# Designs tried in a protein design chat: VH-VL binders against q54fm4. Part 1

No score or structure here was measured in a lab: all are predicted.

Target 1, 189 residues: q54fm4
Amino acid sequence: MSTAPSPTITSPTQTSPVVINKSLICQDSTVSNGVQIAIGTVLHPRSSIIISEGAGPIIIGENNIIEELVQIVNKSPEPMIIGSNNLFEVGSYIECKSIGNGNVFEPKCKILKNTIIKDQCSIGAGCIVSEDKICENNTIIAQTQNSQIQTTSTLPYDHHSSIHMTHLELLHKSIPLFHTIKKTPILEK
Unless a header shows other numbers, all headers, positions and changes below count from the first letter of the chain; antibody chains are not in Kabat numbers.
F, E and O are the ipSAE of ESMFold2-Fast, ESMFold2 and OpenDDE, as the mean of both directions, binder to target and target to binder. V2 is 0.75 times the mean of E and O plus 0.25 times the DockQ between their complexes.
Where letters were taken out, [cut] stands.

## First folded at step 4 (VH-VL)

Design s64
Fold by OpenDDE, look of step 5:
Structure s64 (fold): chain C 189 residues (1-189), chain A 122 residues (1-122), chain B 107 residues (1-107)
Amino acid sequence: as target 1 above (189 residues)
Amino acid sequence: EVQLLESGGGLVQPGGSLRLSCAVSGFTFSNYAMSWVRQAPGKGLEWVSAISGSGGSTYYADSVKGRFTISRDNSKNTLYLQMNSLRAEDTAVYFCAKDLEGWYGLYGMDVWGQGTLVTVSS
Amino acid sequence: EIVLTQSPATLSLSPGERATLSCRASQSVSDYLAWYQQKPGQAPRLLIYDASNRATGIPARFSGSGSGTDFTLTISSLEPEDFAVYYCQQYDDWPLTFGQGTKVEIK
């Protein structure tokens, strides 16, 4: 009875940490002139960041993940400010005044005009944040069978942050392998 | 016109501390990553540290890691470099430099200050 | 770290001549390479970014080329003010690193 040699568990190749020193914008994304996108932020294919005619600039912070079919639109003459470490999932629509840090926007949610989303909020799939609404820190909006509900999260922010960064690193590693990346636009000085 | 003005340099003993400042004008400070680059007398350029526009990301050369801290106050349009546990090899002209491309990341450094001299000597 | 090696160490030329400076990276830096000029007692000045883009205000006689590991700065016709030290710098990976410099001096 020839004892088959135990498969040598090849230790997972320590993948060298991905250096995040630039934004990652896919070629097939749409970005208006006047949009600013900070280091680490990823725009997936078919995402759109649009400044309407006569509208103010859109400023997006660091390490945001903007997935496919996401639409970020500024129609206001005032600047739209988006902070850092936010996740915009597939098909979400964003027309806010401002967004803070560490928020999650689930698929096909809608943030309507003049809204303020502060920090560490979660907007559930298909949920709608009404115009002029202010979501305080740690706000959770979720859809139930019969209604949209709002509550406040008590979860520590640190856990979300670690997962987000891991996700971000993966994207920075993988996206350039499968997609053409836009050259960083030169901002008018 | 974009201007960068370094200050805080001087003579310090080994083991001492200094805080460098870089006052900036002529651009939206918060929109640009900033770097410190040093040059020892008669030597080449050495990158020391960088900080993103928001200040959320900081980077250091191995030679200064754990001893130097880069920070910024966007409300005051000022970049800082706290230098602790200084060594003779830290003797250099220290330049602050503005990133070219603003929010998008670190690229070429398009504007430099005139530098401030740090001398570490017993 | 990524090591940038510049060559030659010194380039002696006359005004009007073509200058060709080389920068070689120990690994690929894509096109994330800049060139700087530094004159004695002055701060460095950005010449080229992203390997081939000329910075604002830089004369057309300066050009950059290359990708990956091999880069070249060319001065098509040297002016008296072009005699200086030139540095390449990569920003593809941390830490940011500079070449050791090439001195362009008058023959």
Scores: ipSAE 0.019, ipTM 0.629, lowest interface PAE 5.4, mean pLDDT 89
Fold by ESMFold2, look of step 5:
Structure s64 (fold): chain C 189 residues (1-189), chain A 122 residues (1-122), chain B 107 residues (1-107)
Amino acid sequence: as target 1 above (189 residues)
Amino acid sequence: EVQLLESGGGLVQPGGSLRLSCAVSGFTFSNYAMSWVRQAPGKGLEWVSAISGSGGSTYYADSVKGRFTISRDNSKNTLYLQMNSLRAEDTAVYFCAKDLEGWYGLYGMDVWGQGTLVTVSS
Amino acid sequence: EIVLTQSPATLSLSPGERATLSCRASQSVSDYLAWYQQKPGQAPRLLIYDASNRATGIPARFSGSGSGTDFTLTISSLEPEDFAVYYCQQYDDWPLTFGQGTKVEIK
């Protein structure tokens, strides 16, 4: 089971929609040159996205949530491709080849090199996805009695998507209240 | 050199349909959000629709929701606007526009096409 | 929907004068405001983004200021090519919206 602190949010008098029209990158996150991050993705403080010497770029899609102390590292000369709507919880380590959409990586899980995670997978806290493994759609990996088990989820996709978007909207509203955000860079000449 | 080339405008009757295209070059298309903006004759600018770099998120002005569909084909470097159930008030020059930033989201439209005229009349 | 109100509607000035254009938002848009210039028969041209940053290739005589709800575009000394219509645009919340425009014309 995972335990993470929830952000403290002061609710408005009436709920207004939070429109996600930009990425939210905390100033005290670390992002290597050559990392591409699409609209809506949130980087929490002390998260890192690192391209090792001689490695290829990291391309990250839309509306991902990357929590504190998450490390995403590409050590391969090939591009690392991460899709959209993924949740990377506190302290997870990611050295994949590719990750699809709508996945959850619970705290301190490890996704090792050359792995392929497809869509709607859940990787449990402290679990390890071994090198070269392919996790097909809807895979659940969980820790029990010092062993890992793998099952297939049947939870509806639309419910996962709505929960994720609600979480993302909350973060876009709340994080700027407590953290400094990287400003938009000026265009090169 | 960033270039946007619009096409597909023309004369159409009310209730008709039209598809606009915007061919892009000079940048990595999939990294950038794109917008359609229109301008009725003698009037100001009106934002119509936007789409994320991947195509996974789409946004519409209330005046066009349910009638217009924005899409993109990143393999062909082309942005589209499918316009259905057209009305006289949709008569305008339609511009495609590229978002300023390819790193961290949607900020402003730094490159615009030449525009394509859509005329909706009986 | 965030309404942007520009004032004045028309600004009649001579070359060499300072132009001051106002844009007011119906709710806070933080710094997420852009300014565009449009000449007859042309597409808009981005001048300022994030309230105060000049876009690439924009002359230093153009400057933007403000935050929250009140924004200003200043042209420190008008050149003949600056007589055009100017639009503000917010990108803080969907739908994206433009102001109605300020026409800067030669007196």
Scores: ipSAE 0.005, ipTM 0.510, lowest interface PAE 13.0, mean pLDDT 84
Fold by ESMFold2, look of step 7:
Structure s64 (fold): chain C 189 residues (1-189), chain A 122 residues (1-122), chain B 107 residues (1-107)
Amino acid sequence: as target 1 above (189 residues)
Amino acid sequence: EVQLLESGGGLVQPGGSLRLSCAVSGFTFSNYAMSWVRQAPGKGLEWVSAISGSGGSTYYADSVKGRFTISRDNSKNTLYLQMNSLRAEDTAVYFCAKDLEGWYGLYGMDVWGQGTLVTVSS
Amino acid sequence: EIVLTQSPATLSLSPGERATLSCRASQSVSDYLAWYQQKPGQAPRLLIYDASNRATGIPARFSGSGSGTDFTLTISSLEPEDFAVYYCQQYDDWPLTFGQGTKVEIK
C-alpha cells in the first residue's frame, strides 16, 4: 500500500507474512466426521468440534482462532454455520445456530442452543447468551458484579480485524514449533 | 485385508464415454479419501482425481476437469470415475488408490488396485 | 502446479550397493512428500510418506530424508527385488503431482 516507509527503508522487516494456505489443526484436537473447516482456521490442542448423534453438519469459515478447551457442539438436525475471523477464547462453549464474522467469545462464555450471533459482537468472559437469542451486529455482552449487560460497540471494524490478523499470523508461525499438526484437511461437505 | 478392484476399462472412440468402478473391501470405506491415478503406456504416474470420505469434496487435475466426474457410493463400497469427451491422451491404465489417513487429510496412497486399461482410439 | 524433478533418470547398480535417489520440488512442499516403488506390470507401492516415515511393511533398508524442496530416497543395500522404478509425489497443494521417475536397474 501507499503507507510504505520512505526510500531510506528498503524493507519493512517488521513481520514476514505467513502463508495461510491451509488450516492449522493440532493433532490432539477432536473433530467429528461431517465438520468442514476452511482455510486459515486454527484449532488449538484439546479443542473439540463435535456433531452429536443425529445432528447436522458444522461448517466453519476462514481464519477463525479456536483456543484450548473450546467446545463447539451441534445437537440440532439443522446445519451449524460459523463464519470467518472469529476468536473463541479458552474454554468457551458454543451451541449456536449460526455465528457471523469478526466476533470475540471471551474465556468460558457460553453460547446456548438456537442462538444467532451476527457480526462484530463481543461476548464477555463467563457471559451466557441464552437460548434463542439474536445478537445483532456490534453487540457487546459484558459481566458486572451481579448481572450481564448489553451495549453496542462503537469501535471501528478495521481496528478489531487488524489485531485478529496479526494474532493469526503469529499462531501460524508459532504453533508448529510446539505442537504436532494434522495434515492439510480435505474439505468435507 | 484391504482390497481395491478396478473394472470398466476398455476400448472407446474419441469423444466417447466410459465409467470406471473400484470395489473396495477390508476397511471402513466412508472414512477414507480416494484417488484415481493413471499411467499412459510406457510413461509415469499422473494423478487424476480425488474425493473425500463423505463424497462432499472433489478435486481434479486440469487435464480432466469438466470431462471427468469422481463419485462414490458408500453404501455399496464403490468408487466411480465417469469419463466423458475422451481423448487419445486419456489412454492409460487407471488405478484407484486409498489415502493412508482417515477423515482429516492427505498423507499418501497406501493401497492401490491393479488397474484397468482404457484405450481411446479411432 | 508443483513440478517434481527426479534425478538421475536411470541408476545402474549391483545388488548390495547403496542407491541414492533425488527429488526436487519447484517450490517448498514442507514434508508433504511420498515415495513409491513400481515394478513392471504391477501397481505402485507406498514406501515413504511425510518425507521420512516408512510405510507399514516396508523394509528398514528404505529411508527418506529432506524437507522443503530437496528430498532423497536411500536404499542402504540393494536387494534383487529392489530393481524397479521409483516415483516421488507431493501432496502439499492441488493438483497432486508425481516426479517423472527414477529407474533403478541391475548393472
Scores: ipSAE 0.000, ipTM 0.499, lowest interface PAE 11.9, mean pLDDT 84
Fold by OpenDDE, look of step 7:
Structure s64 (fold): chain C 189 residues (1-189), chain A 122 residues (1-122), chain B 107 residues (1-107)
Amino acid sequence: as target 1 above (189 residues)
Amino acid sequence: EVQLLESGGGLVQPGGSLRLSCAVSGFTFSNYAMSWVRQAPGKGLEWVSAISGSGGSTYYADSVKGRFTISRDNSKNTLYLQMNSLRAEDTAVYFCAKDLEGWYGLYGMDVWGQGTLVTVSS
Amino acid sequence: EIVLTQSPATLSLSPGERATLSCRASQSVSDYLAWYQQKPGQAPRLLIYDASNRATGIPARFSGSGSGTDFTLTISSLEPEDFAVYYCQQYDDWPLTFGQGTKVEIK
C-alpha cells in the first residue's frame, strides 16, 4: 500500500511585510506647493490637494488614503489640518478647517468650508456636511431615501480600523507597479 | 538658522545605559522626521533610528532593536535616544539629523549636529 | 537590507581635476539616494538628494546622477576644500543604509 506522499502544503510565501516608509503620490495627482503630506499617506491618480491663492498650507497626517478624483481644497488663510488614518473615497470634496483621525469619507461626499470633523466619523456617500459644522467624535452621517440623517456610533470606525492598514499596505505594494510616483513636495523652509 | 546640538554622551560600562538628547532650533521641529546616525572611530556612517515628526512612527536598525528607544518631545524641541544594554560595538559618535523634506518623510538628512561621543568600555 | 557599495575606496586627484564617485545598490532604490560629504572631525553635510538634486548652498560643481541601482556623484573641478570622505545613502527601504564611503584625497 504505497502511502501517497502528503502534499507538502507550501506555506504561503510569507510576503515580506510591506514597509511603509514614505508617502505615495501618483504622478497624475495635483498637489500645490505648501502641502505637507506625512509618511504612509497615499494619493491616488487624479486626486487633487489644492491651496488657493493666498490660502494657508494643507497639512496631512500619516497613513491617509486619498482616492481618485478626491479634491481637498483650502481657501482659508488659516492652515487646513488633516490627521491620520483617514479614508477619502472617490470623488469626495473636502474644504474643511480640520479633520481628525480615523474618519471615512464615502464617495462624492462634501465637506464644506470651515467645518471641523473630529475623530472616527463616517460621512456617507453623497452626503453634505454644511459650512461651519462640527462633527463630534463617532459622528455618522448617512443618506436615506428621503433625508440625510446623523447619529453617533463606533461601528463604522471599528470596521475601518480593522482593515485600513491592510488596505494601505496593499496600496503601497500595488500602486507603484502600475503608476508613476512623483516626489513628495519639498516644504519651503 | 537650523541648529542641532547633541548631548548625553560619555563613558559607560558594558550593559549600562545612556540617554542622548538633541536640542533643535531654527525650524518647526514637529514638521520633520529625525534620525540618529552613529559613526564608530575610523569607520563609516551607520543609521541607528528614526522617528516621524509626530512621533507616531519609530524605526530601528537591527543592531539596536530592543535595546534603543527613540523619542521626541515636540514641546521642548528635543530628540532623545535611550540606549540600554550597551555593548562595546555601540562605541561611536552619535549624530542627530534632520530630515530634508519635512513632514514625516524620511529622505536626505540636510542638517546634522556635531555629534556626541559614546564610549562603551570596561 | 539594501547594501550600497561605493567605488573606488580611495580616489587620489589634484585640484582642478574631475572626480567621479560610484554608488551601487544591491537592489533598486529608485532615485531615493543622497550623497554626503564629511571632513575629518566634522559632521556630514548633505550634497545631493533624490539622486540628482543639489542641496541648498552646495556649489554647482557637485552633481548627482543615476537611478535604480547605479548612481554617480561628480565633482567637475575639485577645490581644495573638496578633499573629504563621501557617502551615499538610500532611503527607499528600511533600514536606511549608507555606503562604506569614498575618500577623495589629494594626489
Scores: ipSAE 0.019, ipTM 0.645, lowest interface PAE 4.8, mean pLDDT 90

## First folded at step 16 (VH-VL)

Design y3
Fold by ESMFold2, look of step 16:
Structure y3 (fold): chain C 189 residues (1-189), chain A 121 residues (1-121), chain B 109 residues (1-109)
Amino acid sequence: as target 1 above (189 residues)
Amino acid sequence: EVQLVESGGGVVQPGRSLRLSCAASGFTFSSYGMHWVRQAPGKGLEWVAVISYDGSNKYYADSVKGRFTISRDNSKNTLYLQMDSLRAEDTAVYYCAKDRYSLWFGYFDYWGQGTLVTVSS
Amino acid sequence: SSELTQDPAVSVALGQTVRITCQGDSLRSYYASWYQQKPGQAPVLVIYGENNRPSGIPDRFSGSSSGNTASLTITGAQAEDEADYYCNSWDSSGNHLYVFGGGTKLTVL
């Protein structure tokens, strides 16, 4: 024998899971002509993705999170390629040649020109990745009191991917409630 | 099922024009970038041109720039390639290819069967 | 252009593992994609964005890269894998948006 559960009143802002089938680009962001942004990527207000005069395109993969005041700038005639599942936290500056997948760029870090960041790297808050540097997979760059250090992470990729996707789902639910969104097409696999 | 069907190929003399068409079905044509890629007989693949989902951006390989024009009619689900001032080196099978994404991301996830263009006298 | 270089031919015994390579300066910065083409047929995308397989591509196909070199690996090669294979990447020189390698003919013995 058991008692039937009481009906639950759902809130007006959440009744079913969000399906991620488009990018979310906030109206107050700046995006140059020639930038391509794939499904699931979220661009917060006051962020910018800029192609300088004479520079090549910027191509950004799936499910990236680009937070407020982030600046992604291509000044090179070569294409800039950013992969998938990357987190660019507030105020970071990105002038890379390429960035792979699953990386975290903590607040106000600077990724200078012609850098190559592979996969699963973490660049600490305020850290500077000097021009031409190559960060191989699983690189951690952090700031100490006296210096910037580099080490290697052993964190499994599946753990990072789960946390990242949970964050994306929350953003896809919440961003449209508070910000005007630029029109984007639906991309299907 | 995604289908891309090219037509309009044939034999033509140098200096003449041809117009290729690609009929698309099985996907939302107006949401994706589209490409032309060619292959000379017995040779490798060469990218020719791309057009974004809404037609606002077009890019061409240097070998065809100024002679070829890519276009699309989203109401008819059709991609076009106008080929003017044809040369012998334009002889190839021309493939219509779908971009995985809306602009020009460059992953060609579906291809048509191709249509042969032969430029000779 | 010759920006992406592939060996023109490679052979593998049935059921064995084969690696098809592609080299070029663009591959230091950008991932390779791989296309399979059987005689008289259109190309088919088998690997994109380093090591992503489209739906319907067997998991015996995988991709990898290091330095300026990308590789397509086929484990347990089967008779139907006999084809030409092309690598493809963004063009680092800016002359074309995309560049293909010259192709590698795979023969399964």
Scores: ipSAE 0.008, ipTM 0.544, lowest interface PAE 10.4, mean pLDDT 82
Fold by OpenDDE, look of step 18:
Structure y3 (fold): chain C 189 residues (1-189), chain A 121 residues (1-121), chain B 109 residues (1-109)
Amino acid sequence: as target 1 above (189 residues)
Amino acid sequence: EVQLVESGGGVVQPGRSLRLSCAASGFTFSSYGMHWVRQAPGKGLEWVAVISYDGSNKYYADSVKGRFTISRDNSKNTLYLQMDSLRAEDTAVYYCAKDRYSLWFGYFDYWGQGTLVTVSS
Amino acid sequence: SSELTQDPAVSVALGQTVRITCQGDSLRSYYASWYQQKPGQAPVLVIYGENNRPSGIPDRFSGSSSGNTASLTITGAQAEDEADYYCNSWDSSGNHLYVFGGGTKLTVL
């Protein structure tokens, strides 16, 4: 009985580098009118970017990853500005004045109103950045057993950047396979 | 090519009204916030007013609040500035400016050539 | 008084580098935009955001920010760069949404 070789479903190895030339917004995400999203930025399903009634614009830079259940909300007539290469993990809440570049917001963290997060910061899971706070570059906020602690990172930024880009490439490749994508406006440089 | 052409300027007495228009072309007018910026003779630039892409939101400088009204007709690609109760200090070249974005972000990426408003007794 | 302050005048030799600086509290939170205005002409956007140039603006123009300051740098100044330069940002004073600096007259020698 010649056991017919099981057809090896060779998943087409996309050998060509994924060119990130647009934003990727899933259909089941919620995005208000007036939100500007730059190239490469990914909005996962059930994420939301909301401009409240009478509130100012939200500008989101390039190559951000906004995961499921993330809420970005502007309630101020002033603009909300989010830079590039940030990771917003599942369930994080963002109500900031501004966020710089290369930041990581771990699951279910909260950035409250009028906050400024500069560059290369890490906000730990479940941590809360209080209102009006300014996080300087390389700020790390983490949760311990008893309290939140704040320190300054000594890690080189380059490693994080490489991982982030790899992650983005993967998302741009995989998300359209499983999710319907919205037509998205691209923030002009 | 983006073009903004202001009109409606002139000489007017204090207390009178004037309406400025800005005809826009070369871009999707209804997709962008629009601004008025003025410049008194020999002076710097002063922001006057902004209107969102859909006209739903308007903001004014305190110096003109209650006297000036910004509006737009997207079907005509035209921006307006109704100026009431004009004062001598309102004398300026008035520029319409396109916002780079749909709301009032404040990057004025294109300007008209301006129209002169002179308030004089 | 303006929320953004600029030097009223600066000079640069042809081909040299000049930096025009804008200072104000709002610049701690927001990026500035820069506008070039030549005599009898409308302003032209030359720099916005971190370091963005609109189409048609030469690469000799660049922007930077630090603390409560924003700077426009012209690397290799040309004769045609002689103009007034205005910075702009959001106004936190409540009088305006936006505020312009007083302007800097750049002379190219």
Scores: ipSAE 0.111, ipTM 0.698, lowest interface PAE 3.3, mean pLDDT 89

## First folded at step 18 (VH-VL)

Design z5
Fold by ESMFold2, look of step 19:
Structure z5 (fold): chain C 189 residues (1-189), chain A 121 residues (1-121), chain B 109 residues (1-109)
Amino acid sequence: as target 1 above (189 residues)
Amino acid sequence: EVQLVESGGGVVQPGRSLRLSCAASGFTFSSYGMHWVRQAPGKGLEWVAVISSDGSNKYYADSVKGRFTISRDNSKNTLYLQMDSLRAEDTAVYYCAKDSYSLWFGYFDYWGQGTLVTVSS
Amino acid sequence: SSELTQDPAVSVALGQTVRITCQGDSLRSYYASWYQQKPGQAPVLVIYGKNNRPSGIPDRFSGSSSGNTASLTITGAQAEDEADYYCNSWDSSGNHLYVFGGGTKLTVL
C-alpha cells in the first residue's frame, strides 16, 4: 500500500548497482516484427516503429529516446539504420535511410525518405528534411519566419551527452512506475 | 476528448476524513499515471500525489505522507484520494491531472476542473 | 524538496515580447513544463520538454532553458495571455517527485 518497494533493478552480478541494462518499451507502443532495439532505448506510449509490407528491417542502437506519437517507418527494401543517443521529440516523423548518433529531432519535424542524417545534428520543430538530403555532422536546421535555414553547431559534445544521459536515467527510473514494459530484443554482438 | 471530473469535495472539520473521486474518459486510463495537485485559496499549485498506471506504485508530497492515500480502479476509470486526519492547511481546490509519458519532469497534459475541500471548525 | 523560483509579477505592453523565468537546481538536469491559469479555471499546459507546444497553443509561446533557468517567452502578447504562469519540474532528489514554482502573474497593459 503506502510502502511499496522500489522498482526491481537487475544486475549482471550479485552486487546490485543501478545501471541501464535494458530497453524500455511501453506496452502502448507499436513495434513491427523485424525491428531490433538495442540496450537503453526508451519508447514512450503511442510511438510506433513500423516496417511496411515488403520493406527491410529497422535497426535501432543504444540509449535513444523516442517520445509519444513519433513514427519511424521503413518503406524501403533496404535496412533502416538508426544509431545511438538520439532524441526524437513528440510527433516527429522519420522515414530516413540512416541516422547516426547524438541527434535531436524536435517536435513534429519530418525526415523524408532516403535521407542520411549523420552525427550531432539538430532538426528544428516542424522542419522538413527533404528526400535524399544528407545532413553532415553538426548540422542545425532551424525555422525562421518563412523559411528553414541550415548552419553548423558550435556546442560542445560533452554538454549534450551529459544532459541526454541524465534524461535517459530519469526515464529508466520513472517509466516502470507508470507502465508495463514490453519484451525488448537486444542486438547480439 | 479527454475528460477528468473531480467530485467529493466539501466542508469538514479538522481531524476528519474525506474521499475524492476523479472520473476519467476519452483515453486509455490504465496506460497512464495519474496525479492530484492542489491549490490553496489565493496561493500557487502544489503537487500532492501520483499513482502508476497499474496502481502498484504510489508517491506523496511530504505534507500529506501518512495521511493521504491515492488509489485507482482501472475497471471503473476512476482515480481516488482518501484524505485522513485533515488539517486547516489542506484547504484547497484539488485537481486531478493526467501524466504524459514524453518527459517525466512534472508534465501534466490534461486537468480536471477541480473540487474544493474546506477544512474548518 | 527543491524550490523553483519565479518572479511573482511581470507586465508587458500589448503586442510586445515578455519573458517569464524559473530558476532552480533541478532545471540543470530536467526540462520545465509551463502551465497557464486564468482566474477560476484549471491550469492548461502551454510548453513542455525543450520547446514543445501542445495542439491549440499559439506559436507566440516558446520555451528555452540554460543552466538552472527555464524561460517562457510570449512574442506579440495579447490580452488573452493575461494569467498566472507556473513552471514545473521533475525532481528525483528529496521528498517530492514534482515541484512547482510559486507562479508569475502576467499583466498585459
Scores: ipSAE 0.000, ipTM 0.458, lowest interface PAE 14.9, mean pLDDT 82
Fold by OpenDDE, look of step 19:
Structure z5 (fold): chain C 189 residues (1-189), chain A 121 residues (1-121), chain B 109 residues (1-109)
Amino acid sequence: as target 1 above (189 residues)
Amino acid sequence: EVQLVESGGGVVQPGRSLRLSCAASGFTFSSYGMHWVRQAPGKGLEWVAVISSDGSNKYYADSVKGRFTISRDNSKNTLYLQMDSLRAEDTAVYYCAKDSYSLWFGYFDYWGQGTLVTVSS
Amino acid sequence: SSELTQDPAVSVALGQTVRITCQGDSLRSYYASWYQQKPGQAPVLVIYGKNNRPSGIPDRFSGSSSGNTASLTITGAQAEDEADYYCNSWDSSGNHLYVFGGGTKLTVL
């Protein structure tokens, strides 16, 4: 009776914690010269960050997730400032003056020129934030069947942050496995 | 060897204009952004302005915006700073500095020796 | 606009180690560059990026960062290191693309 060797339960390879120590810019992304991107920020393939001719720089903070087909464009002579921990989902169009921290831009939403998005805002899929609008902290814009509505979120910031970081870690782990990353000599922390 | 040589400094009265020049050599001038940085006597460094490699983009510190104009002539490897409506607080040594990048947001890898601008009545 | 703050003055004994620190919100996101300025001279880049030294800068100079701080460390200070040191970073909050710290005067004792 040949004792079948007990399957060696290979201890789950302790996946070394993903160290976020750089930005991840996919080769297939388009980034204008002069764009600043801080550490942890991820640009998916076919995303674009564009500075128009004569326009000011685009400065992007830490740990942003910029998904496929996202367009971030500055046409203003003034700098465009994007904070940290923002999620730009597929196909969103961003032409704002500034974006704060911890915002979510759902698919195909549009942020039009000279807008200010402060912190912890959520812009729903397909929603349009009109020109010159200021979205105060915790603003939620959502699409209903008949209209676009605006409300204020009461969700704690900490919860959103935790989910975002988990997502970010996953991306930092997975993206380099499937995509070529641009070598950017950016002095990002 | 990279060299940056500022000129055009002097003593001027408030409200007057002055034009500074920076002659560049030792590198491909047209490939890099250029900056002006100033230092008031006994004070720290203050960024003043930047111009992109091709001259298409210009940015200024708030303190000089509307009064100063940065420009460049790549055919002459020269950076300029036109200073209008000069004020006493504009008194400083003005340095030209090379950006490590073509547009902006590099580091200042090379500096000139500076030229002194004194605005006094 | 983002500000960078530095101690106005620090001292180090010859051959000892000194750390000059720069603090500011922009440093949370971006590296600082460091410039040495001796009396009557133009600034000289000594550190940039994570810990990069330009050619000609001695290896006793090093850079580090933590949180909203950046630090220039001189390991084994020499007499010639007596100078003003300025940190610089990108301004992520305003119309000033670049911001300098107030400078630190280093005295070598």
Scores: ipSAE 0.029, ipTM 0.665, lowest interface PAE 5.2, mean pLDDT 89

